# VHH binders against FAS-associated factor 2 (Faf2), part 37

Target 1, 346 residues: FAS-associated factor 2 (Faf2), of Rattus norvegicus (Rat) (q5bk32)
Amino acid sequence: MLPFRFTYYTILDIFRFALRFIRPDPRSRVTDPVGDIVSFMHSFEEKYGRAHPVFYQGTYSQALSDAKRELRFLLVYLHGDDHQDSDEFCRNALCAPEVISLINSRMLFWACSTNKPEGYRVSQALRENTYPFLAMIMLKDRRMTVVGRLEGLIQPDDLINQLTFIMDANQTYLVSERLEREERNQTQVLRQQQDEAYLASLRADQEKERKKREERERKRRKEEEVQQQKLAEERRRQNLQEEKERKLECLPPEPSPDDPDSVKIIFKLPNDSRVERRFHFSQSLTVIHDFLFSLKESPEKFQIEANFPRRVLPCVPSEEWPNPPTLQEAGLSHTEVLFVQDLTDE
Short names: E, the ipSAE of ESMFold2; O, the ipSAE of OpenDDE; V2, 0.75 times the mean of E and O plus 0.25 times the DockQ between their complexes.

## First folded at step 22 (VHH; framework vhh_7yz9_2)

Design l4 (from i1 with S30D E101Q Y108W; at its last look DockQ between E and O 0.60; V2 from the best seeds 0.00; counts 0 for: pae E 3.0 > 2)
Fold by OpenDDE, look of step 22:
Structure l4 (fold): chain B 346 residues (1-346), chain A 123 residues (1-123)
Amino acid sequence: as target 1 above (346 residues)
Amino acid sequence: QWQLVESGGGLVQAGGSLRLSCTASGFTFDDYYMGWYRQTAGNEREWVAFITDSGSTTYADSVKGRFTISRDNAKNTVYLQMNSLKPEDTAVYYCAADYEQYTDLGEWIMDYWGQGTPVTVSS
């Protein structure tokens, strides 16, 4: 006779399997995994008290993630609410002080009822055969793997022994994983440093190039300015020369020495040179100015002065003398010495 | 800092094809397993395809025979070639990288995630 328990579980499993074909298990949809866990915790404390291992406060996935990250063992407990051994296990084994101490000190502990969607989901993944169900999970060979399974009612001392055995058997792998992770981290840090150094170098090069370009542009601008100034000066000189030539061409012919209406003027230039030319008394003072202006040795800007009496001759049109007077009107004699004063620096 | 940048998402007609790219930086790409996930509005993120550091590939049943995952280590890039696209494939697709696997537990907990690229398949 198959023991009643085996028959019961088999029938139940068959029935559950049959029901799966008729109605989708409402537990198949996890809508609030955190709520499921919290609900289980409250139910657990209500039934068994607050003296229990520290429940992981998060989803199964989060528990796995933290176990992976921290390189810790994860003990997973699946609670069968309707199973006859669940209450005894929780009261006598799971909540035993020594068991609590072991679990809290050496592993993360995640628990949920299989009647909750989250617990059901995990049950589907771990595929427990009976209750209570415990699975030890750790990172091994780059995989989070179940390294131990405990199924069925177990006494506190046996539970401690089995958990300890599983951990001890896998300690070398955990150490290996820690070393590998450290090596990987070191390599990553080095790579990051190299990348940062490279970027810094690139930035420095870019800045250097920018400065070089700016300097080139500054030099070019200065050169252009100098060239423009030279050109402007050349144009100014050319224009001045053209004007001198024009004035020279427009000068009246020099009177004969025998002309009674002529004035001999001796011009004393700022460079102590002397130039003499004859003019007619009837000519405007502008003519003598034009004559002087047409000379290569004459200043760009000048005034003509007479010494007796000392006066500046109004040879250029001004507000006072829009039409410069004639030599006669200016009171010049048959022979005059006039002084040219340079005003170029004024 | 590590970064995963997805590209190639967009609008495509049913039966069409799209190629997603994910470029990785800030970690040793060659040593990592790479994967693609997708998420629709209001639903959980689901696994689509995975490629190991050695180039072994695995696909979800829903995309098997239609999608192809590949990687180019020289470019630090993982690709998802999506063919014969269906309206049901409409989702935000995420690139992920992980040094470890959770395949025996039926879950993937990835170390790094991209920001996602949207794929819309019109009927």
Scores: ipSAE 0.417, ipTM 0.783, lowest interface PAE 1.4, mean pLDDT 88
Fold by ESMFold2, look of step 22:
Structure l4 (fold): chain B 346 residues (1-346), chain A 123 residues (1-123)
Amino acid sequence: as target 1 above (346 residues)
Amino acid sequence: QWQLVESGGGLVQAGGSLRLSCTASGFTFDDYYMGWYRQTAGNEREWVAFITDSGSTTYADSVKGRFTISRDNAKNTVYLQMNSLKPEDTAVYYCAADYEQYTDLGEWIMDYWGQGTPVTVSS
């Protein structure tokens, strides 16, 4: 019993101890990289004096970006605060007047302590073996590249010689990159101009085709309208013919000539033809209109006139004559001549 | 004038998939390295994936095995296929391009950037 209880707590203690080693290094998280650079600058000036190379005021990422854009060498210094040679290097080499002059005139200089988060991150990338540590970085063959590494204590004369050697060995790559950038820029400008000209030509062709398509559609709609009007006119004529036939079938029979109430009417049509028909005095004048309408030769719209006196007979119901009179009520004689006037186009 | 235009972002459930596209113009796409980055509010932009002009790919550890970057040079387009999405993948995703690379320096710095496309992964 006691052994299990003891073992359980002891195992948990061992487990908690092991978990401490998987915790992230606090230096791995960079929260104020510019502050890390400024902090190093101030510490450097307190320890070694104000006569030193000009420090790049920005992050490692910004320094790399500027070195690439400007086609300049970037010198990176990683400071080991606890290394026995760091103070000697800073005092004797970095602060030497000729070293200061070389660095200030020919390169960007970025420096940070590896105890700061920004410096530690750079240390993880550059993987230095000892301190002091310097790396020279430049754009080479499309890649930002470490072209020189200096590790360990170095005297100012040797530092100048090594930095100069690294730069002289690699300067032609920077000249080549500058020339290739200019060529690439010229090619991109020409291609962009060509693409813009092609797109403008394509848009002009598309607009031309769209206008042609719109013209075809406009013509097609006009043709459909004309055809629809023709069909409507044919339908109207067909309906008229059918109504004429219906009226003919509904006419009352012609009275016998022996009928004392028979009225013989001679109609003079607009084409100078004449038709005769007998009507009964008791019939409405509408029968006269229906008879004339049923004739094939009659106008589509007409009125009926009598002479002596000249008058228009009310053969169709109207506001003035809601119920047309009989032939007798209209005063027609046993024999009449009536005139049919064409009202088509009025 | 160069341009990078992202598309394909939106809202998706955890465990789901989304495919981002980025179409480039104004430079010779075939010669450029392409990448995807993402940014959550109040945080630095983080690298997600990178593809070289020859098609070699590299991924951040947080997305390896779940995300796939690819390119179609005929369409001047780079893609990010995002599978098995998690709420922590919620971010604005940016397309980026550069003629040069920084890979061996522990940095992923790009010259050309898109406007970003938001991706939201809900629980």
Scores: ipSAE 0.344, ipTM 0.722, lowest interface PAE 3.0, mean pLDDT 84
ESMFold2 (binder alone), look of step 22: mean pLDDT 80; pTM 0.799

Design l5 (from i4 with F50Y L109I; at its last look DockQ between E and O 0.41; V2 from the best seeds 0.00; counts 0 for: pae E 3.0 > 2)
Fold by OpenDDE, look of step 22:
Structure l5 (fold): chain B 346 residues (1-346), chain A 123 residues (1-123)
Amino acid sequence: as target 1 above (346 residues)
Amino acid sequence: QWQLVESGGGLVQAGGSLRLSCTASGFTFSDYYMGWYRQTAGNEREWVAYITDSGSTTYADSVKGRFTISRDNAKNTVYLQMNSLKPEDTAVYYCAADYEEYTDLGEWIMDYWGQGTPVTVSS
């Protein structure tokens, strides 16, 4: 029976190969890989029942990815719908309770029909010779690799033995990969922590520099304010001095002591000093104010008071006295004592 | 968290050149193999070029002699120099990183993927 099978398969393969040149295999286009898998699962359950290994719920690529990520064995089953041994294998071997238990406990299980585009695609990659076809895949030496292939009808006990053998033979590699991955992860975590620490340090330094700049700017502004105030005060003093000088220059000449129309005024200043000067009766009270103002010892703001009767002399133009009265009009005598009151702090 | 950021994509005339860059973060770049992939609308992602941690390079037949993959470990960056571009090269190009070596299982199982950069080659 061996030669006939070989010949049949060879002819079939040749025919398939020839047909590939004539019509592209409709299975060559995978449009819904998930649908293909789901469809196969339903067909499988309909035909063989619900007691089967847990089917991986995803594409072949996803199954490989998860096997890689989780460092697990992946058992791939390719189902040949038209092959004579497929039904027997599924009923007697794949769905055997012990096989189910082994597969579910120790590996991921992905399965698809080769009549489906997804299954066909995988078939092209794994290049099975006959059915049933099983491939064990794992990460070994930094590569996802087929570490075992089982082709043809197999009994449950033999299947268990073969799968167990494959896993045991490769267990040391799996352990090695786990260790390496753990080391890599630890290194990565450490690096991340270092980077975070560095960034935190950098931020702290930047914040410190910012604060320092702000403080410098604050100090500079304060200094500028103080300087401006000083300058303003100097200008004020200068202006005041200039005004005093101007007033002094504009003062009428002092009358002679022999002038019958002259008034001798003794000014008592707030500092208890006395200043005396003569004026004409015809002169405005503004003149005596200007005289006092021109004195270095005089307050910046002052009023002139007479004691008999006590009154403030209207020496500065006001709403009441737009034109200050003359000394005569103000009722001053030939000799007067006037008091200067400091109003600078008012 | 790991990140791959592609850049350099855009519009180019046929026969022109473009240089793609991919900057990696969040993992030890020097230990990883780096690859470029491309995908067109409605098609599967295809492998373009691969560079190992030691600097060995491999190219798809479709780009061999035209594209050059390189890496700068100091900058955590992988490059794809694309010369003599053709309209058929129009695709979204993806950067990928893998600690493991390329497999012949018919699938690309990369650890990290970028978001992609579009390349359009006009006729």
Scores: ipSAE 0.433, ipTM 0.788, lowest interface PAE 1.4, mean pLDDT 88
Fold by ESMFold2, look of step 22:
Structure l5 (fold): chain B 346 residues (1-346), chain A 123 residues (1-123)
Amino acid sequence: as target 1 above (346 residues)
Amino acid sequence: QWQLVESGGGLVQAGGSLRLSCTASGFTFSDYYMGWYRQTAGNEREWVAYITDSGSTTYADSVKGRFTISRDNAKNTVYLQMNSLKPEDTAVYYCAADYEEYTDLGEWIMDYWGQGTPVTVSS
């Protein structure tokens, strides 16, 4: 980074800058600045002929901008239409062949009458005192600067000498600025290339980290889903166990073997084990289902079959049997063998 | 190659605030002087605020005390904080940059200009 420059000159420029905006020039309203310049050019050629320095075709603002951008001297001529020396100066100095050659070869030349709004505004900005008026402007030390002023009638030889003196005294500032602009441009290109490479690398790294985060979150969600499934299955098993215990607690007592209405039933379970229990003929078949469901070794879903004749006993409410019958109504004898079929996984 | 891109404009009620931003590219931002300018229909551009490469600020009288210009060289961005907005502040606001210091020669000559961002202040 170039060292930041602070000079007394810079402070003065800030104050001059601010002062312009505190006290705006009330006569600065220019409505047709190109027209003012074209009008002057036509009047000049009518009075003095077509042999003259090439006029800058544009406004004062454009001329200043071009002089700055192209690193050229800008010569400003302000014409006093009613001043007694204006005709003499234009005919004998500006239109002298050697003056024309000097101005055309080395500088931009902007001219306007101070009777026109554009010319008047420029006369205020350049603090013109009298006619004929010339000012030379160039870029010097980072600012556009008036580097010479010529006021009053001047002969062509003296004009050439003074313009040449001003330009020769200041030419090296333009050369230096041209070299500094090239250096700044080369530094800027290098920094832009470095910044673009860094941003491209950063974007690539950010995308890799984003994809990595997405994969980690996907794995984390999968692990959470598995854990939730394990907890849900444990809750299901716990609920079933609680339900089995609840059914066991609600079973009616087993009838005495001496009870004449007692039914002894031998259940053949799917694991080939046998379980015996006595029931009462008046009890609903649901008691049989509740007993078998309360057993630790019973399937989670089952049905109960009798043989000879082969049939499925309606031990739970269903669409076909909303209200299961009693053991008596189902035709069970005092001693029965019933088969339990596993329906789990259906 | 170079760019100045303004943002933050819009419609706001009188007495309200807006913050304009201007992001620069294609030149070494920290070496450039920055400014904000505005233009109403049918008028020439008017200077609003100016900030040097070292951070010194200057304001037009019409906005002094209400507007603040600042810069962030790390982000290549200049800001204009506009407070206590008035209907007279309605304009298109332009960001501008210049390597050279302003000299009072009667004209504003800046190297780079943004496209502008409209600001409307309603009563």
Scores: ipSAE 0.342, ipTM 0.725, lowest interface PAE 3.0, mean pLDDT 83
ESMFold2 (binder alone), look of step 22: mean pLDDT 81; pTM 0.813

